# Miniprotein binders against q6w4x9r395to579: the designs that were tried, part 148

Target 1, 185 residues: q6w4x9r395to579
Amino acid sequence: GHCSLEGGSFVTTFDARPYRFHGTCTYILLQSPQLPEDGALMAVYDKSGVSHSETSLVAVVYLSRQDKIVISQDEVVTNNGEAKWLPYKTRNITVFRQTSTHLQMATSFGLELVVQLRPIFQAYVTVGPQFRGQTRGLCGNFNGDTTDDFTTSMGIAEGTASLFVDSWRAGNCPAALERETDPCS
Below, E stands for the ipSAE of ESMFold2; O stands for the ipSAE of OpenDDE; V2 stands for 0.75 times the mean of E and O plus 0.25 times the DockQ between their complexes.

## First folded at step 11 (miniprotein)

Design sg18 (at its last look DockQ between E and O 0.01; V2 from the best seeds 0.00; counts 0 for: pae O 6.9 > 1.5, pTM O .787 < .8, placed apart)
Fold by ESMFold2-Fast, scan of step 11:
Structure sg18 (fold): chain B 185 residues (1-185), chain A 90 residues (1-90)
Amino acid sequence: as target 1 above (185 residues)
Amino acid sequence: SVLEEIAKTILEAVKDLVEAVKENDEEAIKRAIERLEEAAKRAEEAGFEKVAEEVEYVIKLVEEGDEKLIRVAVWLLTVVMWEAERRALE
């Protein structure tokens, strides 16, 4: 399955449901029991300086008990806070420059991430068939049914993206709280 | 909880720090760093060592003036805080 984060604030789930959101926080993109050592993939969104997007993807984080890998729009790759030269290899993960504008994170457990650095920061997530029906987060549940792709962290299927996205916030983000309490813009 | 109080302090101090750095307000930067140092101490005393370490790293990078790494460290701090909250609920 394939999930994409494109055009600053557009997401297409593993079951090919497209949506857009306007949040500035760190969000859980993918959680699954198929990810080793409590692994999770997260997406960081911040306000965009580009004309038509209120928010844009600024970093992707792969988190596990041993690794905290950040890949940023500034072309910085860190693990556990320390900047790394590419190619960078751990036991199960390799981060390398695929092209002049793309970085790839390859894993031994069926997850692949490709990030486009220029002209706009975008991310593409590929998971193997073992992940089918076993994913949760912004990329959806990968069960072949788009009608429940907006399943919140509480297990409720929503008809709109807003509550779905808000439910997948990682931690306390003032921007996400502001969006929930202030009048719609 | 203790962690919720620490998280609130860190988030407020980081927000103030980012604004102060943006405006080259040296006194505001110093005050924000002092609040982060106190929050890191409280986190360590409460057993949240990784949160304390990440706050200390943010302070170090601000003092060194590496803006790209500061942004990465701030984002990583939010992830580390989320992980600490999740583990505290176990």
Scores: ipSAE 0.516, ipTM 0.737, lowest interface PAE 1.5, mean pLDDT 77
Fold by OpenDDE base, look of step 12:
Structure sg18 (fold): chain B 185 residues (1-185), chain A 90 residues (1-90)
Amino acid sequence: as target 1 above (185 residues)
Amino acid sequence: SVLEEIAKTILEAVKDLVEAVKENDEEAIKRAIERLEEAAKRAEEAGFEKVAEEVEYVIKLVEEGDEKLIRVAVWLLTVVMWEAERRALE
């Protein structure tokens, strides 16, 4: 399964359903019993301009009972708040520079993360087949059905991305905006 | 409305390009690239430099045979939509 966070506000789920949102919060991308130590992958969005539509991904966070690994747009990697030099290795996670513009987080439990640093901060999440039907969050449920990808944290299927995305907020923050773009003028 | 026309052209051309690449239709690829080149020029002339830059990037990747074209297409879509929305709100 492949999930992508691209262009600053565009998400493609594991089931290949694309959607766009504008929010300035931390969101749960991926939760699964297949992730050890209650692990979860999260995305941090912030304002990148003056308008409500100017939002962008600024960091990716892997959080477990043992680690809090943050990869920021400034190319800073931290674990539990401490800056780490690359390549950085824990018990089952390795973070390293893949290319001049890409960082990679490799794991022993079937999760892979590639972060593109430039020109736009983007993230690509890959999970193994063992995760099929066992994921939740903004990346969807990886069951081959796009129609139920917008399932909220409470297990309710939503028709629009806004309420779906808001249900996966990790903290207090403004509601996400789902705007149909009218390319006028 | 200029941006609307440009955006429409770009999005259609990108869709055509993605399909053409999947089918390995060289002539269709060429046609799509030509449309993108024209759209990029129009975008630049109209002051949408970011849009033009991304279109040119896509063209470059296609010419280099990049297999990540689909992801780049989605990326470009987002950029176009973002730019359109931004301009509409200002």
Scores: ipSAE 0.018, ipTM 0.214, lowest interface PAE 6.9, mean pLDDT 85
Fold by ESMFold2, look of step 12:
Structure sg18 (fold): chain B 185 residues (1-185), chain A 90 residues (1-90)
Amino acid sequence: as target 1 above (185 residues)
Amino acid sequence: SVLEEIAKTILEAVKDLVEAVKENDEEAIKRAIERLEEAAKRAEEAGFEKVAEEVEYVIKLVEEGDEKLIRVAVWLLTVVMWEAERRALE
């Protein structure tokens, strides 16, 4: 299964459902019992342009009870707050420079993250078949059905991306708390 | 809840800290650090040790002056607080 986070805050779920949102907070991309030690993948978004409705990815975070790996737009890689030289390896996770413009986080538990650093910070999440039907978050539930990919953190299927995305915020965002206003159409 | 109120205080102070560092506003930095120190003490007293530790680490990084690491530490603090809130419910 593949989930992508591309410029302009576009997301494509594991079930190939595309959507866009406008937000400046930290969001839960992926939770699953297949991730060890209560693991989760998160994405950090911030304003990216002149318009308040333009947002982009600025970091991805993998967290568990043991590790909190941050990969930032500024090419900073940390674990538990400490900067790391690449290649960086733990027991189950390896982070390395795949190309001059891409970093990769490979794991032994079926999660792979590829981060494009330039020209635009983008992320590509791949999970193995053991994750089918066992994911939740902005990347959807990976059940082969796009109609319920907008399932909120409370387990409610929503018809709009905005309600779905807002339910997956990870606490209050340290950036501006003001919501973007829809432009006149 | 108690953790929810502590987390709100921390996030507000961190927002002020990030802006103060960008503007090199020494008085605003001092005010934000004082608020964070108070919040870290409340978190420790309430039994949220990892939250308190991460707040203290953010303060230490401000003294060292690496803005890129400060930003990463702030994002990490958000994650640590989220994890603490989840565990309090379970």
Scores: ipSAE 0.602, ipTM 0.807, lowest interface PAE 1.5, mean pLDDT 83
ESMFold2 (binder alone), look of step 12: mean pLDDT 73; pTM 0.676

Design sg19
Fold by ESMFold2-Fast, scan of step 11:
Structure sg19 (fold): chain B 185 residues (1-185), chain A 90 residues (1-90)
Amino acid sequence: as target 1 above (185 residues)
Amino acid sequence: SVLEEIAEEILYAVKLLVEAVKENDEKLIRVAIWLLTVAAWEAERAGFEKVAEAVEEVIQAVEEGDEEKIKEAVKELVEVMREAMRRALE
């Protein structure tokens, strides 16, 4: 299955459901028991100051008990807080320059990430068939049914992208950009 | 130990943050904030709420750009982690 983060703030899930959101936070993109050592993929979104798009992807993070790999739009790659020269290899993960404008993170466990650096920072996630029905996060649940692709972190299927996206925030970031007033929680 | 793993992650993130602030490197400061955000989420998920809150205070201080507040928040984070580890030992 294929999930894409394109054009600043567009997402297409593993079940091919497209949506757009406005948020400036780190979000859980993919969690699965198929990822070793409690692995997860995360996406970082920040404001864009030069266009009508107010939100854009600025970094992708792969997180596990062993690794904290960050790939940023500025072409900085770190693991556990230390900058790495490419190609960078661990036991199960290799990060390398695929083309002059693309980086790839290849893994031994059926996850592949391709990051486009220029002209616009974008990410493409590919997972093997073993992930079918075993994923959660912004990329959806990969169960072959688009009607529940907006399943929140609490297990509730939502009709709107905003509530879905907000449920997958990592940390103390603000709610989706279009919400100016925070109701009493 | 989950707490020990989280503590190591926080240490790496803080080390990067200190170097980035010293060099006034905005790109590396941003990377450090992202790593701290991830560590806070892990701490919260593991039930170490006070550790998560202390990490979030460091992030806020960095975003405000106040060097004195950053130093104060980092000192508080170290103390919260020391207390969490003390309690885990018991």
Scores: ipSAE 0.005, ipTM 0.307, lowest interface PAE 11.2, mean pLDDT 73

Design sg2
Fold by ESMFold2-Fast, scan of step 11:
Structure sg2 (fold): chain B 185 residues (1-185), chain A 89 residues (1-89)
Amino acid sequence: as target 1 above (185 residues)
Amino acid sequence: DTLREEAERLYEEAKYLMELAERAFEAGNFEEAFKLARVAAWLITVAIWEAERAIKEGDTDPETEELLKEAEKLAKEVERFIAKVAEEL
């Protein structure tokens, strides 16, 4: 299955349902029992400079008990708050520059992430067949039925994207976004 | 919002962004024109999908069919504009 975050504010679920994303928070993109160490893929959105209500993807986060890998639109890759030079390798994850404008996060557990850095920050999520019917979050439930793609974190299928998206907010929101500038300057 | 109402708002927003993209292009701001047109392309993609779904789910209003037709027309226009802008980058 393929899930995409494109054009700054658009999502296409694993079951191929497109919708527009509105929000300025960190959201759970993918949770699954197939992800090791309570892993989750998350997306960070902030206001864009284009229109009053427009929001844009600014970072993608892979969080587990061992790792917090953040890939930012500013081409900074961190793990547990520490900047990493590419290629960066852990036991099960490798982050590397695929092209001058694209980064890839390859894993041993059937999850692949490709991030386009320029001209627009975008993300593409690929999961293996073992994830079928076993995903939760903004990318949908990967069950072959688009009518329940907006299943909230409480297990309720909604007709609208707004209630669905809000249910997948992670932690306290809206969170202040930090672009790794000196906090004391 | 109904699917049709949301599709209509997305379509109107895409039209407005295309006006901004054309102005940016005329001013020589090709990167801005490209970014605006790309967002318009994504808006129109969602509008088309939602209009199609509204019809499939029983919306028999001729306005919904007309919206789908106009959205598909705008999608072709946006695709051509993006190709034109890409030549300048």
Scores: ipSAE 0.021, ipTM 0.448, lowest interface PAE 7.0, mean pLDDT 80

Design sg20
Fold by ESMFold2-Fast, scan of step 11:
Structure sg20 (fold): chain B 185 residues (1-185), chain A 90 residues (1-90)
Amino acid sequence: as target 1 above (185 residues)
Amino acid sequence: SVLEYIAELILEAVKDLVEAVKENDEKLIRVAIWLLTVAAWEAERAGFEKVAEAVEEVIQAVEEGDEEKIKEAVKELVEVMREAMRRALE
């Protein structure tokens, strides 16, 4: 499955449900028992540089008991707080420059992350079939049904993205304000 | 244990924060803040609410840029962490 974080504040879930939100916090993007050592993928959003009413993705964090990898729009890559030269390789994770504007984090456990650094910081998450029906967070539950993609951290399926997004906050930040993306452009 | 993991995460993030603040490295300060945010979330999930609160106080002090408040918040975090670890051993 494929999940995207694009255009500053647009998200498309693993089940292809698009939505948009306005929040300035760290959010749980993906949690799954398929991730080793209590792993989770997180997305950091902050105010847009052009418009203070808009928010944009500024960093992606992969956290587990073994690894704490941060990839930021400033082109800083750290693991466990230490800045790393690319390509950076651990036993299960490799971070490398895929193109002049893209970094890739490849893993041995069925998770792949590609980030676009320029002109706009964006992220693309790919998970293998073992994750089907076993994901939670902003990228949805990957069960093939879009009607429950807004399942909150408390297990409640919501009709709007705002309660869904707020439930996946990781930190003491202002509540998100957001709107659903129209099916048509 | 979960608490040992949280303690390691906090220690690492605080160490990195102190170094980044001394060097006035805004990019690494932001990385340390994000890691502290994760540590607070892990602590809250595990039921260590006082630890999570103490971490949030450190983050707030850094955002305000007040060196004395940062010092005080870090001291409080260390004490809260020591107490949580002490109780877990019992």
Scores: ipSAE 0.049, ipTM 0.527, lowest interface PAE 6.7, mean pLDDT 76

Design sg21 (at its last look DockQ between E and O 0.03; V2 from the best seeds 0.00; counts 0 for: pae E 18.0 > 1.5, placed apart)
Fold by OpenDDE base, look of step 12:
Structure sg21 (fold): chain B 185 residues (1-185), chain A 82 residues (1-82)
Amino acid sequence: as target 1 above (185 residues)
Amino acid sequence: STTRLRIEFRDISEEQAKKVEEIIREEAEKSGVDVEFEYHDGRLTVEARGSPKLIRVFLWLVTVRLWEELPDVTIYVIKVES
């Protein structure tokens, strides 16, 4: 399964459903029992301009009981608040420079993350086949059905992205706005 | 609408450039993306055109394969224009 966060406000789920939202919060991208140590992948969004529609991804966070790995737009990588030089390796996670513009987080448990640093901070999430039907968050449920991708944290299927996205907030933040438009239209 | 993607490699040999071209061409054919290549004095420029969705997926797949198959090759410039 492949999930993408692109263009500052666009998401494509594991089931290839595209949607757009504007929010300035931390959201759960991926949660699954297949992630060890209660692991979860999160996305941090912030304002990129003066209008409410000017929002962008500013960091990606992998959080577990043992690690809090943050990859930020300024190319700083931290674990549990400490800056780390690349390549950085923990027990089952490795963060390294893939290219001059891309970082990669590789894991031993079927999760891969590629982060494009410039010109736009973007993220690409890949999970193995063992994750099918066992994922939740903004990246969807990876079951081959796009119609139920907007399932909230409470297990309710929503027809629009706004309530879906808001249900996956990791904190008390303003409500998200949605637009169902092509990312490059 | 059509999106234009530009990828630039620097400090690569002709042999490396050929390998990069092969990888990118294979992915382009699979995804339905049009690609053009220009190599000159250690610089390889790739121009790709397609729908926004196809270009995004294409870029991701290309970068992953390049890391796996040519880990010593570095991308210096990526530009996306729509």
Scores: ipSAE 0.005, ipTM 0.192, lowest interface PAE 10.3, mean pLDDT 88
Fold by ESMFold2, look of step 12:
Structure sg21 (fold): chain B 185 residues (1-185), chain A 82 residues (1-82)
Amino acid sequence: as target 1 above (185 residues)
Amino acid sequence: STTRLRIEFRDISEEQAKKVEEIIREEAEKSGVDVEFEYHDGRLTVEARGSPKLIRVFLWLVTVRLWEELPDVTIYVIKVES
């Protein structure tokens, strides 16, 4: 299964459902019982571009009971708040520079994350077949059915990306509203 | 499906490289992963080929063993491609 976070807040789910959103928050990208130690993958979005309605990916976070690995657009990798030299290894996770423009997080539990640092900060999530039907979050549920990929954290299938994305917020942050019109200065 | 893995070590002695090679050969033989080694001028390059799942487990096991048995040896580059 593949999930991508590209450009100005474009997402393609594990079931190949594309969408975009406008939000400035940390969101749950992937949760699954297949991730050890209550692991979750999160994405951080912030304001970008020339308009106040554009947002872009600024960091990806892998969080578990043992690790809080942050890969940010400033190319600094941290674990539990401490900067790490690459390659960086734990018992089941290795983070390394794949190319001059890409970092990779490889794991023994079927999760792979590739982060493009330049020219635009983007992320590509790959999960093994053991994750089929066992995922939640912005990357969808990986069940082969696009009609329920917008399932909220409460288990409700929504028709709009905005309500779906908002439900996966991790912390205090402004709601992502697709229909909200911002005033011009 | 075949995955190619490349690992590089830099600034290691011939003695360190020999120990790294022994660990990697043992894990490769156990897992059925094909490996090749090249040591030149303090640089050891390892190329491994196998299925995606075998390569992921192989890489993890090698990393754990190197951390436990050779803590002063650091992996400088890991490249995985299919």
Scores: ipSAE 0.000, ipTM 0.114, lowest interface PAE 18.0, mean pLDDT 77
Fold by ESMFold2-Fast, scan of step 11:
Structure sg21 (fold): chain B 185 residues (1-185), chain A 82 residues (1-82)
Amino acid sequence: as target 1 above (185 residues)
Amino acid sequence: STTRLRIEFRDISEEQAKKVEEIIREEAEKSGVDVEFEYHDGRLTVEARGSPKLIRVFLWLVTVRLWEELPDVTIYVIKVES
């Protein structure tokens, strides 16, 4: 299956349901029993500069008991907060530069991530067939049916994206961040 | 050059503030970030200084840890200045 985070705020689930959302926090993209050591893939969204009404992807995080890998729009890769030179290898994960504009995180457990750094920060998640019907989060449940793709963290299927997205928050974020630019100035 | 980050917590006890400080100090050490704390009348203010790229990673990892370990603690303000 393939899930994509594109154009700032667009998501296409593993079952190919497209949606858009607005948010400025960290969100769970993918949780699964197939991920080792309570692993989860997360996305960080923030204000997209001067736009004020738009939000965009600024980082992807892979978090487990062993690793806290961050790949950010600033072209930094960290594990457990410490900056790493590429290629970076752990027991089950390798992060490397695939092209001048793309990084790849390859794993031994059927998860692959490709991050486009330029011109727009975007992420592409690929999972093996063992993940079928075993995923939850913003990328959907990978069951071959789009009608329940908006299943919240509480297990409730929603008809619209807003409550679905909010249920997958994975960060202690304030309801509003301080506004940096005043459009009346 | 360094970036400054301010985080404000409100309506927290001294015990909660100590737990927040512990998490923030641990993450700051990993990211090479310098932190200072001020607690007064239920308000904890954190000032952090670090490299522009790592200060944001520090912030994201702190907010995830607070969500996991101290879900009843509320961040009121986050301000990032370069």
Scores: ipSAE 0.784, ipTM 0.902, lowest interface PAE 0.7, mean pLDDT 86
ESMFold2 (binder alone), look of step 12: mean pLDDT 86; pTM 0.857

Design sg22
Fold by ESMFold2-Fast, scan of step 11:
Structure sg22 (fold): chain B 185 residues (1-185), chain A 82 residues (1-82)
Amino acid sequence: as target 1 above (185 residues)
Amino acid sequence: STTRLRIEFRDISEEQAKKVEEIIRYEAEESGVDVEFEYHDGRLTVEARGSPKAIRVFLWLVTVRLWEELPDVTIYVIKVES
């Protein structure tokens, strides 16, 4: 399955359901019992440049009991708060520069992350078939049915993205922005 | 192994801090997590310790309850160390 975070604020779930949100928080992208050491993948969103009405992806985080790997739009990779030179290898995870504009995090447990650094910071998540029906978070539940892809952290299926996204906040930040009309200058 | 979680709330009133502490204490007990609190000058700091799974469940439950019951309260710092 493939999940994408593109264009600053667009998400396409593992079941190919597209949606958009605007938020300034850390959100759970993927949580699964298939991830070792209680692992989870998270996305950090913040305001986009000068525009206060738009938000964009600024970092992706892989958190487990062993690792806190942060890949930021500034092309900095850290683990447990310490900057790392690429290629960076752990027992089960390797982070390396795939191209001049892309970083890849490859794992031994069926998760792969590709991050586009330029021209726009974007992320692409690939999971193996063992994750089918066993994922939770912004990337959906990977069960082959899009009607329940907006299942909240409380187990409630929502018809709109806003309540779904807000339920997957990793901290209690301001609620996600749906759309804003540009204010007068 | 033990995971340590630090949460900071900023620009929070004493009344809001009390409500946050009540929620956090309840969820910590339910999740098997140990918590310590410090409130000073509008800043509430929470230190939590537990297994990686307990901390993850605890953080989830705290975040959901704060969103539902105290939607105007914002977490400014979350730091997890394993």
Scores: ipSAE 0.000, ipTM 0.102, lowest interface PAE 18.5, mean pLDDT 72

Design sg23
Fold by ESMFold2-Fast, scan of step 11:
Structure sg23 (fold): chain B 185 residues (1-185), chain A 84 residues (1-84)
Amino acid sequence: as target 1 above (185 residues)
Amino acid sequence: GEVHVRIEIETDSPKLARVILWLATVIIWESGLPGVRVEVRQEGNKLIIEITGVTEEQARELAKRIAELVEELGGRVRITIEES
């Protein structure tokens, strides 16, 4: 399955449901029992001056019991707070420069992340078929039904993106505002 | 019957409390429990996590994992489990 974070504030879930929000927080993008050592993928949003949105993606974080890998829009890659030279390899994760404008995080457990650095910071998440029906977070539940893609952290299916997004906040920050989906995105 | 769990956490900084909040949320979600409900609030260096929709055994397991996390990061934790 494929989930994308594009245009600063647009998200397309694993079940291909598009939505948009305004928010300045860290959000849980993907949680799954298929991720080793209590792993989770998170997305950091902040105020933007470089996209068509008022807020935009500024970093992606992979967090587990062993690692806290941060990939920022400034091309800085850290693990547990320490800057790393690329290519950076652990036993199960490799972060490397895929092109002059893209970084990739490849894993041994069926998760792949590609970030576009220029002209605007964007992220693309790919998961293997073993993740079907076993994901939660901003990327949705990957069950083949878009009507329940706004399932909150409490397991409740919401009709609005803002309540859904707020349930996946990983910090103390303001409530997200729902945005109308751009028909060209 | 189901119980109400209150986890009171105190840390050395608001930023550390926020890190603990993120990690505790992961622990609760990984439990895979249907019907679990969580309320979280942060007051400076303090974090309060309230969990409902769990049995006493499930509550003790979640509380143990969260307490271990807090201790590893140098925080203090107090846990209360009551019949709901």
Scores: ipSAE 0.000, ipTM 0.132, lowest interface PAE 15.8, mean pLDDT 73

Design sg24
Fold by ESMFold2-Fast, scan of step 11:
Structure sg24 (fold): chain B 185 residues (1-185), chain A 84 residues (1-84)
Amino acid sequence: as target 1 above (185 residues)
Amino acid sequence: GEVHVRIEIETDSPEQAREILERAKEIIEESGLPGVRVEVRQEGNKLIIEITGVTEKLARVLAWLITVLVWELGGRVRITIEES
């Protein structure tokens, strides 16, 4: 299955249900018992200066008991807070530059992430067939039925995206960055 | 031009502040830039990190990485980037 985070704030679930949301927090994209060591894939959204969108994807995080891999829109990759030079390899995960504008995180456990860095920061998630019916989060439940794709963290199927998205918020929201890069304005 | 980054962090405990500080230092040191200057002050549950001698592009990278780190460890963060 394929899930995509595109155009700043658009999401298409594993069952191909598209939706849009506005948010400035970290959200759970994918949790599954098929991910080793309580793994989860997360997305970070923050305020955007673009007039047609108030929020945009700024980082993707893979978190487990062993790893905290962060890929940011500024082309930095870290694991457990340490910056890594590409290609970066662990026993089960490899992060590398697929093209001049794309990074890929390949895993041994059936999860693949491709991140577009330019012109717009976007993410594409691919999972193998072993994940069918065993996913939860913003990417949906991968059960072949779009009617329950907005299943909240409490197991309730919603008809709209807003309550669904809010239920998958992970802890605290990141603080907005304050910039004074043009003191002459 | 070079920019100045001021990072203000508030946590629930001095131990949490120390953990965030150690992880933030690792992020900054791994940048590998000989001209980067870092000043750190810890007052109980609060941290102030000031970074100078860095380009705007690198400043944005460091600011965002530290924001994600602090957020995940349960702290509050305020980051200001200005031309020095």
Scores: ipSAE 0.000, ipTM 0.105, lowest interface PAE 19.5, mean pLDDT 69

Design sg25
Fold by ESMFold2-Fast, scan of step 11:
Structure sg25 (fold): chain B 185 residues (1-185), chain A 102 residues (1-102)
Amino acid sequence: as target 1 above (185 residues)
Amino acid sequence: SAEKLLRVAKWLVTVGLWELREGDPSGLELIVEGVRLAVESGSPELIAEIAKKALELAKELLEQGRYEEAAELVARVAELLIEAGREEEAKRLIEEFRRLIE
């Protein structure tokens, strides 16, 4: 299944349902029992100058009990607040430069993230077949049916994107997350 | 690149059609930009697909009593096609829409 975050604030779910939103916070992209150590993939949005939205993707975060890997639009990769040189490898995760404009986070548990750095910061999420019907978040439920892709964190299928997106807020807004990644503070 | 123009055009049109269907009028401007990029890409197949999807949404809008939005959608797409020298595609779009209202 493929999920994409493009053009500032445009999203296509694993079941190919497209939408956009207006928000400046950290949002849960993907939660699944298939992710080890209570893992979750999150996206950070902040105010932007790109056309068609007032917000843009500024960082992607993989969070688990062991790791907090942040990949930012400034091409900085950190884990648990410490800057890392690429290629960066843990037991189950490798972050490396796939091309001159793309970084990849490959995992042993069926999740792959590709981040486009230039000309616009964008993210592409790929999950293996074991994730089918077992995903939650902005990327949808991956059940082969687009009619319930706007299922909120409370399990309610919404007709519009706004309530769906707001239900997946992680509570950490961009300003707070940016402070956490500052090496001088 | 032409590949990037095609990708972005498909994205803008898809999202714009969805927003307009859901009642967000800003979706029309995304469709317009997507048509502009599709024309620039030079893909007759994509232009035909966009015209078909615009007609499908116009039919839905008419069934919902959203007559002004349906007419504006068709008019804006047809106007861009005419400006791009694709008069035959524009004529077909207008004629099919006329059939929907008759």
Scores: ipSAE 0.000, ipTM 0.116, lowest interface PAE 20.5, mean pLDDT 74

